VH-VL binders against Spectrin beta chain, non-erythrocytic 5 (SPTBN5). Designs and how they scored, part 27

Target 1, 109 residues: Spectrin beta chain, non-erythrocytic 5 (SPTBN5), of Homo sapiens (Human) (q9nrc6r3533to3641)
Amino acid sequence: TPTMEGSLEFKQHLLPGGRQPSSSSWDSCRGNLQGSSLSLFLDERMAAEKVASIALLDLTGARCERLRGRHGRKHTFSLRLTSGAEILFAAPSEEQAESWWRALGSTAA
Below, E stands for the ipSAE of ESMFold2; O stands for the ipSAE of OpenDDE; V2 stands for 0.75 times the mean of E and O plus 0.25 times the DockQ between their complexes.

## First folded at step 20 (VH-VL; framework fv_anetumab)

Design K1 (from R3 with heavy chain Y111S, light chain T98L L99P; at its last look DockQ between E and O 0.21; V2 from the best seeds 0.00; counts 0 for: pae E 2.3 > 2, placed apart)
Fold by OpenDDE, look of step 20:
Structure K1 (fold): chain C 109 residues (1-109), chain A 122 residues (1-122), chain B 111 residues (1-111)
Amino acid sequence: as target 1 above (109 residues)
Amino acid sequence: QVELVQSGAEVKKPGESLKISCKGSGYSFTSYWIGWVRQAPGKGLEWMGIIYPGYSKTRYSPSFQGQVTISADKSISTAYLQWSSLKASDTAMYYCARLYYDFWSGWSFDSWGQGTLVTVSS
Amino acid sequence: DIALTQPASVSGSPGQSITISCTGTSSNIGAGYDVSWYQQHPGKAPKLMIYEVSNRPSGVSNRFSGSKSGNTASLTISGLQAEDEADYYCSSYTRSSLPVVFGGGTKLTVL
């Protein structure tokens, strides 16, 4: 099972059902990928202790696409869930963005 | 239903210590952040800090960092706010509030205690 | 940092529609951070009226609505009633981090 952890910025693009959020901005988080689940945490310590995750995303049937610097951030990729929700992510480097894209892509199947 | 009940009013002198409480009920106490908000007489709301009782994780406003201590006893669903040495300027109403969050709906203080009035005077 | 500015006071007559502004910057409200609104009657605890800019909790009158444009969030109260007289506070925070910040508050007087 694929695993990955690292710092990310995220921006909600679409809510479940494909609705546009009334407010959305880029925020910082710690991502933790375990199998088909992506957990987002407020910081590294909380992620390490696996406490108070702000999101638990089921990646089953999800799609991950590279955005190539769209939406005001570099090293970006999008995650579209079967719910219709879509979250944009930005990694600290191109290498990390590529790693996340590959890791998330492998879990969708 | 969700309810937060705070301890009674306090009358103290400068230099004294104080610990006030906020007891939650009607929900999973360990699964929601609890925040403390100060309101000086005739003034606005000031965020002090929050705690996640399940793991006693705390975050403070820069203005209150080191000035107060926020803690919790999950065994009795109670959060605490305490001072080691009160000042006259600590005179205020203190509210505890549940911070609800949903990844898709954002954050909000959706439930509030009735407030605890703290008066500090010589 | 996030700083929110509200007018000190607003007033309106029963039946009118009034709006309370909450002005931030391009680094907070303008960037799309969450905004909540709270109502506080004298001697009472605050009550959540709007969350995530425009959502109403169950039990809150549909006379209350929230919106945002640019760096300013707005609370609109339609069909103003005497019971609406209170202090109103806006608040902003991010989904993944703090700080939590409150505006200075606005006193609404119903004439």
Scores: ipSAE 0.370, ipTM 0.827, lowest interface PAE 1.2, mean pLDDT 91
Fold by ESMFold2, look of step 20:
Structure K1 (fold): chain C 109 residues (1-109), chain A 122 residues (1-122), chain B 111 residues (1-111)
Amino acid sequence: as target 1 above (109 residues)
Amino acid sequence: QVELVQSGAEVKKPGESLKISCKGSGYSFTSYWIGWVRQAPGKGLEWMGIIYPGYSKTRYSPSFQGQVTISADKSISTAYLQWSSLKASDTAMYYCARLYYDFWSGWSFDSWGQGTLVTVSS
Amino acid sequence: DIALTQPASVSGSPGQSITISCTGTSSNIGAGYDVSWYQQHPGKAPKLMIYEVSNRPSGVSNRFSGSKSGNTASLTISGLQAEDEADYYCSSYTRSSLPVVFGGGTKLTVL
């Protein structure tokens, strides 16, 4: 059973190596946190079937920070990976953002 | 062993319809994107569009949006490329290819079909 | 955005090293996106030679290597052999369009 799962929006803020991506837009996904891995899927059905994840992120050594709404979203947090990559996330509610932040923080550390 | 087998060569006249196929085997067909790539005689490679058969999600190159239909039948592990009305300019080799996707770095076509030659002439 | 630009042709003698360039933009190669390379012999399907800038699929000779600097990726073929004579295409992911883009192709002639 996953530690946490749910609908998110995400935006690539920094690529590996800390480089700025050429495009920045929010996309929808379904997040699934298991062990030290966060998987992102296009939707709930694909997540349930474990099909074509759009990302499989290793959280070992990662850092998760709460944000004060950014880029047109309210309930946001960031995930900084040891590669230097950073992804912004937006949850459907403040409570969900807090739940994700707590789950990701405990997994990363 | 990953294999993509395409339907045979086609000779058509302008205005006719056509549907060509690409059957995948040796891997989980529904777990990979399949792309279609055009190569006009003596010319380079042009991607046309992609499909994720497990969800029937498609994405078209702007040059081909509305020009062709990409579909799949996952029950027989087969992707399709279809024209409703062929033009002489559709004369080309058409490849299907399996896509590897990396979230950070992009796409690569790691396995290719043998190609389907489509000739459209009056 | 600017397409991936390759020289139309390159040539070399057997045993030499040859390099094929692929120049992109800040929206693809310059944004840190990786590059793949494809070899195509006449009448044959393309074959993946290099992915993620410098990795070789199983069965591809270590004479083929890839690199990237700035907006330009390079394919290097060492110990050039007659069977290396083919067309070579680079490809990269573009974030704004989501799908891959191909370079125009380079015809390699072994003299």
Scores: ipSAE 0.228, ipTM 0.668, lowest interface PAE 2.3, mean pLDDT 85
ESMFold2 (binder alone), look of step 20: mean pLDDT 87; pTM 0.905

Design K2 (from K1 with heavy chain S56D; at its last look DockQ between E and O 0.86; V2 from the best seeds 0.47)
Fold by OpenDDE, look of step 20:
Structure K2 (fold): chain C 109 residues (1-109), chain A 122 residues (1-122), chain B 111 residues (1-111)
Amino acid sequence: as target 1 above (109 residues)
Amino acid sequence: QVELVQSGAEVKKPGESLKISCKGSGYSFTSYWIGWVRQAPGKGLEWMGIIYPGYDKTRYSPSFQGQVTISADKSISTAYLQWSSLKASDTAMYYCARLYYDFWSGWSFDSWGQGTLVTVSS
Amino acid sequence: DIALTQPASVSGSPGQSITISCTGTSSNIGAGYDVSWYQQHPGKAPKLMIYEVSNRPSGVSNRFSGSKSGNTASLTISGLQAEDEADYYCSSYTRSSLPVVFGGGTKLTVL
């Protein structure tokens, strides 16, 4: 099972059901991919201790695509869940973005 | 239903220590952040800090970092705010509040205690 | 750095519609950060009225609505009633980070 952890920025693009959020901005988090689950944490320490995750995303049936620098960030990719929700992510580097894209893609497949 | 009950009013002198409490009920105490908010007489709300009682994770406002200590006893669903040495300027109403968050709907203080008045004077 | 500015006071007559502004910057509200609104009657604890810019908690009157444009969030109270007289505070925070910041508060007087 694929695993990955690292710093990310995220932006909610669509809410479950395909609704547009009333407010959306780029925020920082720590991502932790374990199998078909992506957990987001407030910081590295909380991620390491797996404490108080702010999100637990089920990747079953999800789709992940590279965004090629859209939405005001570099090294971006999108994650669309079966719920209709879509989250944009930005990695610190192109290499990391590629790694996340591949890892998430393999999990969703 | 969610309820936060705070300890009673305090009258103290400068230099004294103080620890006030906030007891939660009607929900899983260890699964939500609890925050403390100060309101000086006739003034606005000031965020002081928050704690996640389940794991004693704390976050402080820069203005209150090192000035107070936030803690919790999950065995009795109680959060605490304490001073080692009070100042006259600490005179204020202190509220505890549950910080609810949902990844899809954001953060909010959805439940508040009734407040604890702290008066510090010589 | 997040700072929120509210007018010190607003007033209106019963039945009117009033709006309270909460102005931030392009680095906070303008960037799309969440905004909440709280109502506080004298001697009482604050009450959550709006979260995530425009959502009302269960039990909050539909006379209260929230919106945002540019760097400014707004709380609108329609059909103003005497019971609406209170202090109102806006607040902003992100989904993944703190600090929480409150506006300076606005005193609403119902004439």
Scores: ipSAE 0.318, ipTM 0.811, lowest interface PAE 1.2, mean pLDDT 90
Fold by ESMFold2, look of step 20:
Structure K2 (fold): chain C 109 residues (1-109), chain A 122 residues (1-122), chain B 111 residues (1-111)
Amino acid sequence: as target 1 above (109 residues)
Amino acid sequence: QVELVQSGAEVKKPGESLKISCKGSGYSFTSYWIGWVRQAPGKGLEWMGIIYPGYDKTRYSPSFQGQVTISADKSISTAYLQWSSLKASDTAMYYCARLYYDFWSGWSFDSWGQGTLVTVSS
Amino acid sequence: DIALTQPASVSGSPGQSITISCTGTSSNIGAGYDVSWYQQHPGKAPKLMIYEVSNRPSGVSNRFSGSKSGNTASLTISGLQAEDEADYYCSSYTRSSLPVVFGGGTKLTVL
């Protein structure tokens, strides 16, 4: 089971059921991939203590794709969940985006 | 049903200390942020700060950092707002509110205490 | 300094529709921040009426609706009733940022 951690930005693209969100902005988080779950935390200290995750995303059956960065950020990828929800992510660098894409792709398969 | 019950009204003199309370029930107290909101007489709502009781994590509005102390006692499901030395300008209504969070729905203050009126007069 | 501007007061007759505006900047509402609306009757605590721009909590009348365009969010109350007379506050925030900004409030008078 792969392990990946790092700072991410995220943006809600689709809600569960594939519905459009009423508002959408880029927000910061700390991501933690363990097993088939991606946890998001408000900051690095809360992530290190594993306290108060803001999201626990089940990646079973999910799709992960690298993006061109046309959503106002560089180093982007998307994660489409079986619920129909879709989240855009941006990493701090192309190298980290590649690492996230590889780790998520092998987990979501 | 989520309920937040605040301590009673206070009448104080400048220079006195004060600690007011907000007791939460009907939910997992340690799993949600609680915020404090000030409303001066005839004025609007001002966010003061928040606490996550499960980790004792606090975050203050820049306008109130260093002005008050926010704390919690998770053993009795109670959050606190306290002053070491009150000023007349601290006269206001103070509300506690639970910060509801859902990843898909975002943040909102979904449950509010009844308010604690603090009057500080010379 | 991020501020949300609301009209100081609005009024309407029973049965009318009334809209309360909440104007921010490109750094908050215009940047895609979430918006919520709170109702406060005199001497009472605020009550959440709208979250995430346009969603109603359970138990809130469908006469209340929210929308956003550009830097401005709007609360619309249709079929005005006497009980709607209150102060209304908007608030804006992000999913990851915990500081909230409240508008100055709007006093709604039902004539």
Scores: ipSAE 0.368, ipTM 0.756, lowest interface PAE 1.9, mean pLDDT 86
ESMFold2 (binder alone), look of step 20: mean pLDDT 87; pTM 0.893

Design K3 (from R5 with heavy chain S56D; at its last look DockQ between E and O 0.36; V2 from the best seeds 0.00; counts 0 for: pae E 2.4 > 2)
Fold by OpenDDE, look of step 20:
Order: sequence, then C-alpha cells, then structure tokens
Structure K3 (fold): chain C 109 residues (1-109), chain A 122 residues (1-122), chain B 111 residues (1-111)
Amino acid sequence: as target 1 above (109 residues)
Amino acid sequence: QVELVQSGAEVKKPGESLKISCKGSGYSFTSYWIGWVRQAPGKGLEWMGIIYPGYDKTRYSPSFQGQVTISADKSISTAYLQWSSLKASDTAMYYCARLYYDFWSGWSFDSWGQGTLVTVSS
Amino acid sequence: DIALTQPASVSGSPGQSITISCTGTSSDVGGYNYVSWYQQHPGKAPKLMIYEVSNRPSGVSNRFSGSKSGNTASLTISGLQAEDEADYYCSSYTRSSLPVVFGGGTKLTVL
C-alpha cells in the first residue's frame, strides 16, 4: 500500500454534494497518506502523533488530477472524492506534487 | 457532561497584571481547542484567540495579537488568559469556550464557561 | 476579511415567526456555508443554536432553523415564546481569518 507524508497547502474547492464553500483560501497542513486514507494535520508534530487530524479523507473511488498554473499556486493537484467534494493541494516543489499525484492516483484506482 | 468553569470576577487598576483561568471537565481536555471571547459592557462578542492544550498551539485574532497571552496547563485541564498591563478599556466579560472543528462545516463554540467579569478602573 | 452585519433589533409577538439576517462581505461564490448562531440571555453565556447554516445541536428546539441565500444567512424562530427573548449572534469561519468572526448581535424582543 502506498504511503506519503509531507507539507502541503490545501484549498476547499467543492464541499460534499458539490456545494460551493463559504471560504476558498489556501491554508497549510501536513498530509499523511496511508492506504486509501489521506489524513491532514495542522503541523508535523500533530501528524507524527496522529492526533487532532483536521480531515480524514477516504480515497475510495476518488480522482486526482494535476493542475497547471491555476488557482494562484504552483505545483498543484486536485482531489475529487466520491462525495462530490473537491480539494486543491499545492506541494513545495514540482517533484513532490508529482509524487503526491502518483501516490494518490495509485490509491484511488 | 462537558463543563467549563472560569475563575471569579476581578477588580483591577490600570497597569496591573492579570491572569484568569478556565477549567474543563467531562471531556478530553487535550483533544479540543479552547477559545477566549471578550464582551465589553453592552457590546457584542469578540473572538480573542484559541489554544490547543495538547500541544500548546495558539492562534490570536489580529486585534488581540500581542495584547494578551493565552496558555494552558493540561495537567489540570486549565486554560488561561493573561495581561501584562491592564487598561481601562479591558473592562469586559471574558468567556472561555470549547471550539469544535469539522473540516467541512468549520468552527463552532459548542460549550461555554460562565464568564469572568474584569473591571479595570482608577 | 469577513464582516458580518446583523440588524440591531427585531421584535415579534408570541406564536409569530421572526427572522434575523446575517450578511457577509465575502466575495466567495456560494454564500456562507459555515455560519453559526448563538443565543445569549441577559447575564448568561452564549449558547450554540445552529452550526453550518442549518444544523441544530442536540437539545436545541426545532423552532430554531437556519438558512442562507447568497451572502445572507438567516435564523428563523417559529412559534415565538417569551423565553426566546435574548441577543442572537451569527458567526462565520474563513481560512484567511481563523477561526471565527462574530456579527454585531441582534436583540430580540418578544412583545
């Protein structure tokens, strides 16, 4: 099972059901991919202790796509969940974005 | 059940320091954010800041950044709000509240302390 | 940054239905999905009545309901009762202004 961990920025694009969020700004987090679950944490310490995750995302049936120069960030990719929710992510580098995209794509498949 | 009990009313003079407390019980104190909210006499609610006691993570409202210090002692399930030098304008009711967060629904204060009245006058 | 505007006061007679509005200045499409409402009786701490625009916590009367249209969220109180007389505050969350902002509050008088 694929695993991935690293710093990310994230932005809610669509809420479950395809609803528009009341706020659509970028925020920072620590992502932790374990199997078919992606957990988001406020920082590395909280991620390491696996406490107080701000999100636990089920990737079953999800779709991940690379974004090219959109939404005001570089090195971005989107994650669309079966719930209709969509989250945009930005990695610190192109290499990391590619790694996340591949890892999430593999898991969702 | 969830309960937040705050310290008693304070009467202070300008320039004095102050530290008020909020003790949580009935839940895992280290697993929820605690926030402080100010309400000046006859005025509305103002968010001041929040703390995650488990890791002492704090976030302040821009209006209160540098004006107060929020801290916690998880060993006794207590959060604190403190001033180094009070002003007359700090006269207000101060509430602590448990802050619940959901990734999709945002933040809400689902449990509140009874409030601490702070009066600052010469 | 978000600013929430509420009417200073509203009034109604027992049994009536009243609505309190909360209008934001956000430019985000879809309005406010993270709006909460709090009830505060004189000399008491606020109480959470609605979260995420329309959800009621356990123990909150179904006479209280929330909705939104554009950038305006609304709290509706049906079957108005004397005990509903209180101040009501809306709040909202944005990632750029974590974690919350409060409206100015609305005084509800039951005639």
Scores: ipSAE 0.320, ipTM 0.812, lowest interface PAE 1.3, mean pLDDT 90
Fold by ESMFold2, look of step 20:
Structure K3 (fold): chain C 109 residues (1-109), chain A 122 residues (1-122), chain B 111 residues (1-111)
Amino acid sequence: as target 1 above (109 residues)
Amino acid sequence: QVELVQSGAEVKKPGESLKISCKGSGYSFTSYWIGWVRQAPGKGLEWMGIIYPGYDKTRYSPSFQGQVTISADKSISTAYLQWSSLKASDTAMYYCARLYYDFWSGWSFDSWGQGTLVTVSS
Amino acid sequence: DIALTQPASVSGSPGQSITISCTGTSSDVGGYNYVSWYQQHPGKAPKLMIYEVSNRPSGVSNRFSGSKSGNTASLTISGLQAEDEADYYCSSYTRSSLPVVFGGGTKLTVL
């Protein structure tokens, strides 16, 4: 039973170890928050079947911050992982961005 | 040790069907994408498509959509490339390769089969 | 379909450095860190040399390095050796659409 799921756009801001990526662009996924893990999938069917996740992110100790629409998207938030990696997310609406931020914040705490 | 073993060379005539195979071992076959890559004689590498055997999910290059079928039998850890009607222009070396995907590192073909030479001539 | 442009050939003498370019677009090479490089000797399967623009798999010499600037990725081979004579291919992926594209290939000749 997921705590939260839905469509997201994402952008790699920092790599593990806090390294800058050579380049970074926005891409699409389907997110699924379950327990302390956030899984990203290519589409809704693969998310529903839990097949071929493109990421499985451990949220233990992670920090989540709402952003003010910078980086070329609105309805954004960031997720900083204990690995030093940071991912920017954009939701389809402000309401969904708030829902994601609250769900991620309560899970990461 | 990750290993991809392909079926042997084929000599065919135009219009004949063909199915070539790629057997994976030394890893979880259903947990990785496998791609097929074509190399015409004296030419470069050209990807044809990819399959995720765990869910039988396929994606084709636009250049090959409708011209070949990519499939897998996960019970024997084997991927396939099929033609229903070969053309002389299908003469090429065909490689299978495992796609390693990591969210941070992207996609790479980290293990390659030995290749299957397909010759189509009248 | 995306197209990656490589020079048809490059050459160098033993001990020199050479660089092979791979030019794409902002939708592939310029937009993502999903660039890899492959070496292929005649009659052999390709071998992964560089992934994630600049990372080397284990067993690949540190004479091979990768970088990118804008829409152009580069493979640099320092301390050129006779065994480096081969064809070299770049590739790029666009994750959400799942296409893979190779560059046209570059024949490296060691003089």
Scores: ipSAE 0.337, ipTM 0.770, lowest interface PAE 2.4, mean pLDDT 86
ESMFold2 (binder alone), look of step 20: mean pLDDT 89; pTM 0.914

Design K4 (from R3 with heavy chain S56D Y111S; at its last look DockQ between E and O 0.67; V2 from the best seeds 0.00; counts 0 for: pae E 2.7 > 2)
Fold by OpenDDE, look of step 20:
Structure K4 (fold): chain C 109 residues (1-109), chain A 122 residues (1-122), chain B 111 residues (1-111)
Amino acid sequence: as target 1 above (109 residues)
Amino acid sequence: QVELVQSGAEVKKPGESLKISCKGSGYSFTSYWIGWVRQAPGKGLEWMGIIYPGYDKTRYSPSFQGQVTISADKSISTAYLQWSSLKASDTAMYYCARLYYDFWSGWSFDSWGQGTLVTVSS
Amino acid sequence: DIALTQPASVSGSPGQSITISCTGTSSNIGAGYDVSWYQQHPGKAPKLMIYEVSNRPSGVSNRFSGSKSGNTASLTISGLQAEDEADYYCSSYTRSSTLVVFGGGTKLTVL
C-alpha cells in the first residue's frame, strides 16, 4: 500500500455534491497518505502523533490530476472524490508534486 | 448541550499574578480548540489565542504572545488563562469560546463562556 | 494579519433591512478566508450568527444572512426588530501567525 507524508497547501474547490464553497483560500497542512486514506494535519508534530486531523479523505474511486500552474500556486494537483468534492493541493516542489500525484493515483486506481 | 462556565470576577492590583478558568461540558473537551478573547471596557473583541486540550497545542495572537499563558487540564475539562504580572491595562472582560471547525464548513466560535471580568487597579 | 474594518454604527427602523460591512484585504477576506459574524447584547457574551460567510447555525433567524464581494463581507438583517439592537462583530480566519481576527464592531440601533 502506498504511503507518503509531507507539507502541502490545500484549497477547497468543490464541496461534496459539487457545490461551490462560500469561501476558499489556500491553507497549509501536513498530508499523510496511508493506503486509501489521506489525512490532513495542521503541522508535522500533530501528523506524527496522528492527533487532531482536520480531514480524513477516502480515496476510493477518487481521481488525481496534475494542474499546470493554475489557481495561484505552482506545483499543484487536484483530488476529486466520489462525493463530488474537489480539493486542490500545492507541493513545495515539482518533484514532490509529482510524487504525490503518482502516490494518490496509485491509491485511487 | 455544549456549555462553557468561567471562573468569577477578579479584582487585582498591578504586579499581582492571576489565573482564570473555563470549564467545558456537554462535548468531548479534548477534541475541540478553546480560545480566549479579551474585551476592554467599551471596546471590541480581541483574539488572544487558542489551545487544543487533547494535545496541549497552543497558538497565540502576536499581540498577546509572551504576555499571557494559555493552558488546559483535560482531566477536569478546564482551560486556563494566566498572567504573571498584571497591569492596569489588563482590565477587561475575558471570554473563553469553543472553536468549531469542519473541513468543509470552516472555523467559528460556536459556544461562548459567560465571561470573567478582571479589574486591575491600585 | 490586518484588522477588519466595520462602520462604527448603523441604524434602521423596525421592518427595514440593514447591512453591516466588514472590509478586509486581499490577504484575508479577499483571499477567500472564512468570515463569521457575532451578535453581542449589552452585558452578554457574543453569539455566533453566521459562519463561513453565509451559513446560519441552528436556531439563528433566517432574517440574518451573509455574503461577500471582493475584500468586503456583509451581514444583512431583514425585517429589523427591536431585539436586533446589539453590537455586531465580523471575524476572519487567517493563515498567518494570527489565526483569528475580529472587526472593530458595529453598533446597531433600532429606531
Scores: ipSAE 0.434, ipTM 0.850, lowest interface PAE 1.2, mean pLDDT 91
Fold by ESMFold2, look of step 20:
Structure K4 (fold): chain C 109 residues (1-109), chain A 122 residues (1-122), chain B 111 residues (1-111)
Amino acid sequence: as target 1 above (109 residues)
Amino acid sequence: QVELVQSGAEVKKPGESLKISCKGSGYSFTSYWIGWVRQAPGKGLEWMGIIYPGYDKTRYSPSFQGQVTISADKSISTAYLQWSSLKASDTAMYYCARLYYDFWSGWSFDSWGQGTLVTVSS
Amino acid sequence: DIALTQPASVSGSPGQSITISCTGTSSNIGAGYDVSWYQQHPGKAPKLMIYEVSNRPSGVSNRFSGSKSGNTASLTISGLQAEDEADYYCSSYTRSSTLVVFGGGTKLTVL
């Protein structure tokens, strides 16, 4: 019953407090948006079973913006959290990036 | 407070099987990955693989895939490393370690067992 | 691709600063993978000294610091003390991956 789910790539752009990370790379995950929480998992089966998430992100007060293929990936959007952290995401298609953006924007409002 | 206690040293012959253990305490055993690291005599550290006991999910280093079995028994908070047929080249110190993960600060092996010396000789 | 290269040994006198290098490739350290450093005294298990390139765990002396430039991470020990004599290992991870690689290790001798 998640609001949105699917395969994503992500990259940490800013850490909490707005600091630049010392290391950052694009990595793959399976995203699951439920209520005001976005969970990231290693793969589809772990996401379906909701076990061993690699992140559980609180979207309260977050901002979501389209990036139009910046940072070396296509179909991108960003999440800026109230902590000052920012995560970049890349979806497999423009249609999916738009769907994520709308779902995340509705939750973050 | 976090503690990993490994089984005692082993002396074995080539071809024998072996299962060594790593018991975790002072934390939620099922909520963390636990990994196995090999150190041959006079050599460096080699990652062998990891397990998430809460789901029995394993991932192996390509160098060790098919050569060992990593498992866990969450009812007794214990992880295992097992060989079906030991070789002399398996002589090494074997460590278990808890893999701490924080999305913002990454991965680290933040707690280590004392090691289990395995000697394989004829 | 997965190899991390460290000098086999380094040495220094008490009170000096020394640096241990860990050179990877554009596909690991140069691609932004995390770096951590471990200290191992003879007969003992490794101890985490540095994570996320430059962060110290609670209880680790501020004489230990880490940095990265290009494909090379560095561990610097200032105010060298006899107790710092040990083997030091770097390792590298992706943030979302469970793949780990260790460097070959560096023996630090305090003269």
Scores: ipSAE 0.287, ipTM 0.731, lowest interface PAE 2.7, mean pLDDT 85
ESMFold2 (binder alone), look of step 20: mean pLDDT 88; pTM 0.915

